# VHH binders against Abasic site processing protein HMCES (HMCES), part 14

Target 1, 269 residues: Abasic site processing protein HMCES (HMCES), of Homo sapiens (Human) (q96fz2)
Amino acid sequence: CGRTSCHLPRDVLTRACAYQDRRGQQRLPEWRDPDKYCPSYNKSPQSNSPVLLSRLHFEKDADSSERIIAPMRWGLVPSWFKESDPSKLQFNTTNCRSDTVMEKRSFKVPLGKGRRCVVLADGFYEWQRCQGTNQRQPYFIYFPQIKTEKSGSIGAADSPENWEKVWDNWRLLTMAGIFDCWEPPEGGDVLYSYTIITVDSCKGLSDIHHRMPAILDGEEAVSKWLDFGEVSTQEALKLIHPTENITFHAVSSVVNNSRNNTPECLAPV
Short names: E, the ipSAE of ESMFold2; O, the ipSAE of OpenDDE; V2, 0.75 times the mean of E and O plus 0.25 times the DockQ between their complexes.

## First folded at step 5 (VHH; framework vhh_ozoralizumab_d1)

Design g9r (from g9 with S31R; at its last look DockQ between E and O 0.82; V2 from the best seeds 0.00; counts 0 for: pae E 5.9 > 2)
Fold by OpenDDE, look of step 9:
Structure g9r (fold): chain B 269 residues (1-269), chain A 121 residues (1-121)
Amino acid sequence: as target 1 above (269 residues)
Amino acid sequence: EVQLVESGGGLVQPGGSLRLSCAASGFTFSRYWMYWVRQAPGKGLEWVSEISTSGGSTKYPDSVKGRFTISRDNAKNTLYLQMNSLRPEDTAVYYCARGYFDSGMGYEDYRGQGTLVTVSS
């Protein structure tokens, strides 16, 4: 996964992240560093994206089922990194393969500390290789959306009002991530950064791309992944597998340029 | 600096009981899963107990299940292991460990110096 969409306004995003804690109370996640949130139809590595994580990471003795929402840098910078510039990392940390997550220090160490997060997105993009051509067809991949009488498919939104209605009730894609905290050697703010765990693609997506993000489908899976206090690493890793509960449509080549940030990026062609 | 200091070990007769303690310092104790592991003479490290951050979830191997009880006091930064119905086979150095431990695969971040438990008639 090298491109995502996360364009919802902050308030809409927050509401979309409504959840129940372990006591069954309805809650909204509290924001950390809300000013770092930059909505975009075209998110690339090194950009900030909102993730969910357990409140226990920030507050001593907090209920680990409570959630915080925070923009983090895409591309994990390990805590042990001693260079002053994260760009000097010699290896790619945009993704973490599920099969080697426990073999790589950069991912194993933060995972062992319970630093699990849920990366939020409207969906992600993948490019299909076209046979016989050097051209790649991009696809937008996301959760199936519940058709409400009022909410048409993305393709049926013919008015701004309808478009807003579609996104107001949009089911966000929830991807399993690992995050770490890096303190710059020269001082400054702690950098929170994440990697997206990837798995082999499901059968439905296999013709498009051979790998996909580990998608946490449903509140239970999301809750278990986040709750590092009561769910062990071993149990959490059982949640990491391909899912068939996805849909996709072809989009224009507009998304190919990471500087393009318009609704055309995810619009069906 | 992260420190784990075990205590409570000693000599006990078969069928006896012992309570181990582990004092934790240098980190936020309540954010970590804690473990007891043991090493018998000439044997490898064996996992003997697991406890979640709040203590709501515990796990034991079959070798100690029903006899050992892990608990924690987060306010005191202390981990406990109540050992009942002790057997000669339980003779080992017992270690407190922070992090993750999966059935012999050690992912612990830190381990104490250990306390010796000897079960002998």
Scores: ipSAE 0.546, ipTM 0.806, lowest interface PAE 0.9, mean pLDDT 91
Fold by ESMFold2, look of step 5:
Structure g9r (fold): chain B 269 residues (1-269), chain A 121 residues (1-121)
Amino acid sequence: as target 1 above (269 residues)
Amino acid sequence: EVQLVESGGGLVQPGGSLRLSCAASGFTFSRYWMYWVRQAPGKGLEWVSEISTSGGSTKYPDSVKGRFTISRDNAKNTLYLQMNSLRPEDTAVYYCARGYFDSGMGYEDYRGQGTLVTVSS
């Protein structure tokens, strides 16, 4: 997984992340660095995307079930990295394979510190390799969405309000991630960065691509992945598996150029 | 500087009880899972107990389950191990440990100097 859409305005995104804490209290995640949020239909590695993480990472004695939302850099920069420029990193940290996560120091060390996050997106893109051609067919892949009931008015589906209502209730894709915190050697702000854990694709996606992000399906899975205070690393890793609860549609090649940031990127073709 | 200082060890007769304490300093105690491990003479380290950051989740191997209770006081930065119904085979140096520890995996990142518990008539 190397391309996502996360285009919602910040307030809509925040409301889509409503959750219950351990005591059953309804909450919205509290933002950190909200001005770094850059919505786009076409997010690529090295860009910032919003992630969820436990409040306990920031506040002594906080309830570890409470959530912070923050933009982080896609492409984990390990805390031990010695160069001044993250682009000098000599290995790709956009994704982390689930079957080797405990063998790779770049991932097992932050994981052992409880640095688990949930990466948010409208959905992600994958390119299907077609036999006998250099062309690849892009697909937009996302959670199945709740069907809306038709209104009793003629033409209601053609109005701008109906388009906005589709996204008002969109179920965000929730992917398991690991993050780390890097202090630049020359000084400056700490860099928060993440990787997306990958697994073998489910049967429904296997014709498109052989890998998929590890998707956390439902609030229980999201809560357990985030809550490093009460859920051990060993138990959290049991959440990492393929899911068949996914849908997709073909999209135009407009998405191929990461500079294209329009609804056309995810429109069915 | 991270420090874990165990106390409360000593000599006790079989069937007796002891309570161990571990004073923690130099790190944010409430953000870490904590562990007790022990080392009997001539043996390797044995995992004895684990506790989540808040104390809400605990785990024990069968060898001590029902007899030992781990607890913590995050306001005092202190970890405890209540040991009841002690047996001669519980004789060991007991260590307080920080970080991830899984039996056979050895994922701890800090361990104290230990306190000796001797169970003998």
Scores: ipSAE 0.249, ipTM 0.667, lowest interface PAE 4.3, mean pLDDT 87
ESMFold2 (binder alone), look of step 5: mean pLDDT 84; pTM 0.852
OpenDDE, look of step 5: ipSAE 0.346; ipTM 0.729
ESMFold2, look of step 9: ipSAE 0.130; ipTM 0.616
ESMFold2 (binder alone), look of step 9: mean pLDDT 84; pTM 0.854

## First folded at step 6 (VHH)

Design m1 (from g13r with V5L Y35S L45P E50G K59Y P61A A75S P88A; framework vhh_etentamig_d1; at its last look DockQ between E and O 0.01; V2 from the best seeds 0.00; counts 0 for: pae E 15.9 > 2, placed apart)
Fold by ESMFold2, look of step 6:
Structure m1 (fold): chain B 269 residues (1-269), chain A 121 residues (1-121)
Amino acid sequence: as target 1 above (269 residues)
Amino acid sequence: EVQLLESGGGLVQPGGSLRLSCAASGFTFSRYWMSWVRQAPGKGPEWVSGISTSGGSTYYADSVKGRFTISRDNSKNTLYLQMNSLRAEDTAVYYCARGYYYDSSGEFDYRGQGTLVTVSS
């Protein structure tokens, strides 16, 4: 998983992240650094994307079931990194394989500190390798959506007003991530960065690509992954598996260039 | 100036029905999720129901699910709550509020006086 869409205006995204806390109260996550949110139909590594994490990471004695939403850099920068420029990291941290997560220092250390996050997107893109050619067919992959008149159906929108209705109640893709906090050696703001955990593809996606992000399907899975105050690392890792509750459609090659930020990136072809 | 004007409350017998309305002005109504919140005598505010900007999704507290129906008409800047099978415990002042959930200060964004619903024999 190396490309996502996360294009909703901040207020729409925030409402889509409504949740219940431990006491059953309906809440919205509280933003950190909202000015760093950069919505786009075409997010790539090193860009910022919003993630959910427990309030307990920021506040002593906070209710660990309460959620913060914050933009973080895609591509985990380990806390021990010594260079001044994160782009000099000599290994790719865009994704973390679930079967080796406890063997890689870059991921094991922050995971041991409870630094679990939920990476938010409209959906993600994958490129299918076509046999007998060097061409790739991109697909947009996302949770099944409840389809009502002009709602939840990307291909049905024929006006700006109907486009807004497609996304009004969009179910955001919720991917399991690990984050870390890096303090630049020359001073400055702490850098928060994340990796997306990957698993073998489910049967439904196996013809597109052999790996998929670890998707947290449902509020219970999301709550358990985030709540490092109540859920151990070992228990949390049981949530990491493929899911068949996913849908997709082919898209045009417009998405191939990561500078293209248009609705065409995810439009069905 | 943002205004929210609730109406439609009154005295009803248990098992009766009421329809509440909330007239909105001074802001772009269609861009806001809206909620109904109630406050019973001597208690804090209780979220009752919420509705998305388009009206495509509706949500209900467990205490009212199946009895209350929220709706909106964006062309008239109006939020509604149909209340059926009313019970004594539904007695409260009902407010319409901008937003769906508690804000970071722990309060709903309501601006009106509310409308009193009294369910009594």
Scores: ipSAE 0.000, ipTM 0.168, lowest interface PAE 15.9, mean pLDDT 85
Fold by OpenDDE, look of step 6:
Structure m1 (fold): chain B 269 residues (1-269), chain A 121 residues (1-121)
Amino acid sequence: as target 1 above (269 residues)
Amino acid sequence: EVQLLESGGGLVQPGGSLRLSCAASGFTFSRYWMSWVRQAPGKGPEWVSGISTSGGSTYYADSVKGRFTISRDNSKNTLYLQMNSLRAEDTAVYYCARGYYYDSSGEFDYRGQGTLVTVSS
């Protein structure tokens, strides 16, 4: 996964992240660094995206089932990194393969510390190789959305008004991530960064791409992944597997340019 | 500096009870899973019990299940092990350990100096 969409306004995003804590109380996640949230239809590595994480990471004696939402840098910067510039990392940390997560120090160490997060997105993009051509067809991949009588398929939103309605009730894609905290050697603010765990693609997606993000489908999976206080690493890792509960449609080549940030990026062609 | 200090060990008769304590310092205690491990003379270390960060979930080795109870007080940064119906085979040095998971292999990043428990008639 090298491209995502996360364009919802902050308030809409927050409401979409409503949850119940372990006591059954309805809650909204509290924001950390809300000013770092930058909505975009076209999110690339090194950009900031909102993630969910347990409150216990920030507050002593907090209920670990409570959630915080925070923009973090896409591309995990390990805490042990000693260079002043995160871009000097010699290895790619955009994704973490599920089969080698416990073999790589950069991911194993933060995971062992319970630094699990849920990466939020409208969906993610993948490119299908066209047989016989060097051309690649991009696809937008997301959770199936509930068809409201009034809101046709994303493709049927012929009017701006209808489009807004679709997004008001959009089910966000929830991807399993690992984050770490890096302190710059020269001082300054702690950098929070994340990697997305990837798995082999499900059968439905296999023709498009051979790998997919580890998607946490449902509140229980999300809760268990986040709750490092009560759910062990071993139990959490059992949640990491392909899911067939996805849909996708072809999009235009507009998304190929990471500088393009318009609704056309995820619009069906 | 991370410190774990065990106490409460001693000599007890078979069938007796002991309560071990572990005082933790140098880290945020409530953010960590904690465990008890033991090492008997001439044997390797054995995982005994584990507890989640809030204390809501507890785990036990089969050898101590039903007899031992692990608990924690996060306000006091203290881990406890109530040991009932003690047996001769429970004789060991007991260690408090900081961990993020539980298994029989017991991988921990820190452990205390231990407290000796001797069960003998």
Scores: ipSAE 0.635, ipTM 0.833, lowest interface PAE 0.7, mean pLDDT 91
ESMFold2 (binder alone), look of step 6: mean pLDDT 82; pTM 0.839

Design m2 (from g13r with S57R; framework vhh_ozoralizumab_d1; at its last look DockQ between E and O 0.05; V2 from the best seeds 0.00; counts 0 for: pae E 17.7 > 2, placed apart)
Fold by OpenDDE, look of step 6:
Structure m2 (fold): chain B 269 residues (1-269), chain A 121 residues (1-121)
Amino acid sequence: as target 1 above (269 residues)
Amino acid sequence: EVQLVESGGGLVQPGGSLRLSCAASGFTFSRYWMYWVRQAPGKGLEWVSEISTSGGRTKYPDSVKGRFTISRDNAKNTLYLQMNSLRPEDTAVYYCARGYYYDSSGEFDYRGQGTLVTVSS
């Protein structure tokens, strides 16, 4: 996964992240560093995206089932990194393969510290290799959305008004991530950064791409992944597998340019 | 600096009880799963007990299940192991350990110096 969409306004995003804590109380996640949230139809590595994480990471003795939402840098910067510039990392940390997560120190160590997060997105993009051509067809991949009588298929939103309605009730894609905290050697603010765990693609997606993000489907999976206080690493890792509960449509080549940030990026062609 | 200091070990008769304590310092105790492990003479390290950050979840191997109880006081940064119905085979050095991932390799992030428990008539 090298491209995502996360364009919802902050308030809409927050409401979409409503949850119940372990006591059954309805809650909204509290924002950390809300000013770093930058909505975009076209998110690339090194950009900031909102993630969910347990409150226990920030507050001593907090209920670990409570959630915080925070923009973090896409591309995990390990805490042990000694260079002043995260861009000098010599290895790619955009994704973490599920089968080698425990073999890579950069991912194993933070995971062992309970640094699990849920990366939020409208969906993610993948490019299908066309046989015989050097052309790649991009696809937008996301959770199936509930067809409200009024909200036709994403493709049927003929009017801007209808489009807005679709997004008001959009089910966000929830991807399993690992984050780390990096302190710059020269001082400054702690950098929070994340990697997306990837798995082999489900059968439905296999023709498009052979790998997919580890999707946490449903509130229970999300809760268990986040709750590092009460869910062990071993149990959490059982949640990491392909899912068939995904849909996709072809999009235009507009998304190929990471600078393009318009609704056309995820619009069906 | 991370420190784990075990106490409460000693000599006890079979069928007796003992309570171990582990004082933790140098880290946020309430954010970590904690473990008790033991090493008997001439044997490898054996996992004895696991506890979640809040203490709401505990796990035991069959060897000690029903006899040992792990607990924690996060306010006091202290881990406990109540050992009842002690057996000679429970004789070991008992260690408090901070855990990331307990795997079969027995790798812990940090382990104390241990306290000796001897069960003998």
Scores: ipSAE 0.771, ipTM 0.888, lowest interface PAE 0.6, mean pLDDT 92
Fold by ESMFold2, look of step 6:
Structure m2 (fold): chain B 269 residues (1-269), chain A 121 residues (1-121)
Amino acid sequence: as target 1 above (269 residues)
Amino acid sequence: EVQLVESGGGLVQPGGSLRLSCAASGFTFSRYWMYWVRQAPGKGLEWVSEISTSGGRTKYPDSVKGRFTISRDNAKNTLYLQMNSLRPEDTAVYYCARGYYYDSSGEFDYRGQGTLVTVSS
């Protein structure tokens, strides 16, 4: 997974992240650095995207079931990295394979510190290889959405009002991530960055690509992944597996150029 | 610019106690793992303590475990080392060191000029 859509305005995104804390109290996540949120239909590595994480990461005695939402850099920069420029990192940290996460220092160390996050997106893109050519067919992949009479498929929106209704009730894709905190050696602000955990693709996606993001399906899974105060690393890793609860459609090659930030990127073809 | 200034060293008899302080400036102290390291005459650097950003996780080698206590005051940007039951082999220059990593090997990128602790009769 190397491309996502996360285009919702901040207020719509925040409402989509409503949750209950451990005592059953209805809450919205508290933003940190909201000015770094850059919505786009076409997010790529090194860009910022919003993630959820436990309040306990910021406050010593906080209720670990309370959630913070913050933009972080896609492409984990390990806390031990010595160079002044993150682009000099010699290995790709866009994704982290679940089967080797405990063997790679870049991921094992932050995971052991409880640095688990939930990466938010409208959905993600994958490119299907076509046998016999260099051509690749992009697909937009997302949670199945509840249909109503006027909030049907993405392609059925005839007006700005209908488009707004589709996205007002959109179920955000929730992917398991690991984050780390890097202090630039010459000073400056701490860089928060994340990787997306990947697993073998489910049967339904295997014709498109052999890997998929580890999807956290439902509030119980999201809560357990985030709550490093009450859920151990070993227990949290049991949440990491493929899911068949996913749908997709083919999209235009407009999405291929990461500078294209338009609804056409995810529109069915 | 990053500065770490150690104080509190001196001459003490075996069995005595000292408290070292390290005043930090030029960086956000509360976001860094901190270390004490020491260098005895004719020896290399030896790690003697580490502390997490919040102070909730500390670690010591067997040579000082139970005798030394690392602590920090993030409001005052100060790191401390309480040294009890001092022995002649604890004689060394003690350095405050800044590190980014939760790693028992104690990687660090800045240290002060040190404070001398001498344990002798």
Scores: ipSAE 0.000, ipTM 0.123, lowest interface PAE 17.7, mean pLDDT 86
ESMFold2 (binder alone), look of step 6: mean pLDDT 84; pTM 0.856

Design m3 (from g13r with Y100W; framework vhh_ozoralizumab_d1; at its last look DockQ between E and O 0.71; V2 from the best seeds 0.00; counts 0 for: pae E 6.3 > 2)
Fold by OpenDDE, look of step 6:
Structure m3 (fold): chain B 269 residues (1-269), chain A 121 residues (1-121)
Amino acid sequence: as target 1 above (269 residues)
Amino acid sequence: EVQLVESGGGLVQPGGSLRLSCAASGFTFSRYWMYWVRQAPGKGLEWVSEISTSGGSTKYPDSVKGRFTISRDNAKNTLYLQMNSLRPEDTAVYYCARGWYYDSSGEFDYRGQGTLVTVSS
């Protein structure tokens, strides 16, 4: 996964992340560094995206089922990194393969510390290689959305007004991630960064791309992944597998340029 | 500096009980899963008990299940192991350990110096 969409306004995003804690109380995640949230239809590595993580990471003795939402840098910067510039990292940390997560120090160590997060997105993009051509067809991949009588298919939103309604009740894609905290050698603010765990693609997606993000489907999976206090690493890793509960549609080549940040990026062609 | 200091070990008769304590310092105790492990003479390190950060989840191997109880007091930064119905085979040095991931490799990032438990008639 090298491109995502996360364009919802902050308030809408927050409401979409409503959850129940272990006590059954309805809650909204509290924001950390809300000013770093930059909505975009076209999120690339090194950009900031909102993730969910346990409150216990920030507050001593907190209920680990409580959630915080925070923008983090896409591309995990390991805590042990000694260079002053994160861009000098010589290995790709945009994704972490599920089968080697425990073999790579950069991912194993933070995972062992319970630094699990849920990366939020409208969906993610993948490019299908066309047989016989050098052309790649981009696809937007996301959770199936509940068709409300009023919310036509994403494709049928003929009016801007209808489009807005679709997004008000959009089910966010929830991807399993690992984050780390990096302190710059020269001082400054702690950098929070994340990697997305990837798995082999499900059968439905296999024709488009051979790998997919580890999607946490449902509140239980999300809760268990986040709750590092009460869910062991071993149990959490059982949640990492392909899912068939996805849909996709072809989009225009507009998304190919990472600078393009318009609704056309995820619009069906 | 991370420190784990075990106490409460000693000599006990078979069928007896003992309570071990581990005082933790130098880290946020309430954010970590904690473990008890033991090493018997001439044997390898054996996992004895696991406890979640709040204490809501515990796990035991079959060898001690029903006899040992792990607990924690996060306010006191203390880990406990209540050992009942002790057997000679429970004789070992018992260690408190902080861990990320317990697998068969027994990898812990920190472990105390241990306390000796001897079960003998």
Scores: ipSAE 0.673, ipTM 0.857, lowest interface PAE 0.7, mean pLDDT 91
Fold by ESMFold2, look of step 6:
Structure m3 (fold): chain B 269 residues (1-269), chain A 121 residues (1-121)
Amino acid sequence: as target 1 above (269 residues)
Amino acid sequence: EVQLVESGGGLVQPGGSLRLSCAASGFTFSRYWMYWVRQAPGKGLEWVSEISTSGGSTKYPDSVKGRFTISRDNAKNTLYLQMNSLRPEDTAVYYCARGWYYDSSGEFDYRGQGTLVTVSS
C-alpha cells in the first residue's frame, strides 16, 4: 500500500520479467532510463520503482503486447499540475481506490489514455494494528515462491551464493498501476509517475490490514492490463480484485524507518 | 492541439448508405481507441461504436449492430463509420470521439464538432 521492497540488480530483475508477446515469442522487456533504477529493500512514496508498460506508449504502430520496463516516481503527478515541484501536490496519489477510480480526474484521465502499468516489487510491507495499543507489527507480503533445491526461502540463505539463489528465481509481485506524464513548466525531462490501485483485502490478509494492492496474478492478467491497444479500459478493470494467492511473514521494526535499506527489512522474525 | 473533424454527413433516403470520416490530428492516432457517438434531436448522447487501436476489436449497441461498421486507417489518421440500411431513427449529429465511454459519467477525452446525418424520404 505504502512501502515495498525492490532490491534486485537490474539484470536479475530483467530476467525475472521474461514474457511472451502476442505471437508467442519469448522476450525480455526493453529498458528506458535504466540509470534511474534505485534498488532498495525499503521503497517509499516519491522514490522510483520499475514498472512495465506497453511499447505502444513510446513507438508509433508498435505491437502493443511488447513490454518496456522503466523506473517511475511513486505518487502520480497529473499532467495538468502547474507547480514546478511535485511535492507541492495537495492530494495523495500514492494509491488509487478501485471503487472510485472513475470519479477522480487525476486517475480517470490517464486511464482513458491507456496509461496502465504493472508495478514491480519483491513484495510489499503492511503494518498490523493491535487492539488497544499504538504498536504495529510489520509484515512482508509476497507471492508464494516455487521451492526448488531449498532456493525459495529467504531464511535459508547462509552465504552470498545461497542468497543469490534465493533471489535468482524470485517471482516478482505484479501490482496494477496507472501512470501519467508531466512536463515541468520550467522545462526538462518528462516525469513519469504512477499510482498503485487498491482493493479490499482478501480474507487471508484481513487480520493485517483492510486494503491491499490490486495484484495481477499470472501472465494473462499482466498481459491484459498492459495491452491498452487491444484490451479496453472496461475489460481491464475486470482484472482488479483481491487475490488469496499471497503469503507473508512478520518482520522486525527495522523497516519502519524508510532510511533503513538492508536485508533485515524483510527477514523473517 | 487535438483535433477531430467529421465529414460525410448529409441527407439520405431510408435504406440508403453513408460513410462518415473523421480526420485526426495533434496526437498519435494509432495509440487510441476511437468511438462514434450520436445525438438525435432532443435526445442525449448515444454510443454507436468503438474500435481498438489496431482495428482488431469492434463493438456496437443492438440499435446499429449488423448495419454499421467502424474502421480505421492508422496510416491516414482517419476513423470511418460505414452506415448501411439507414432508418429515420438514425437521424442525428454524429461525433468522432477519443478515449473511453463509461455511462456513469458519459464523457470522452475529446469529441469533434459533429456531422449531421438526416434520413428521410
Scores: ipSAE 0.126, ipTM 0.615, lowest interface PAE 6.3, mean pLDDT 88
ESMFold2 (binder alone), look of step 6: mean pLDDT 84; pTM 0.851

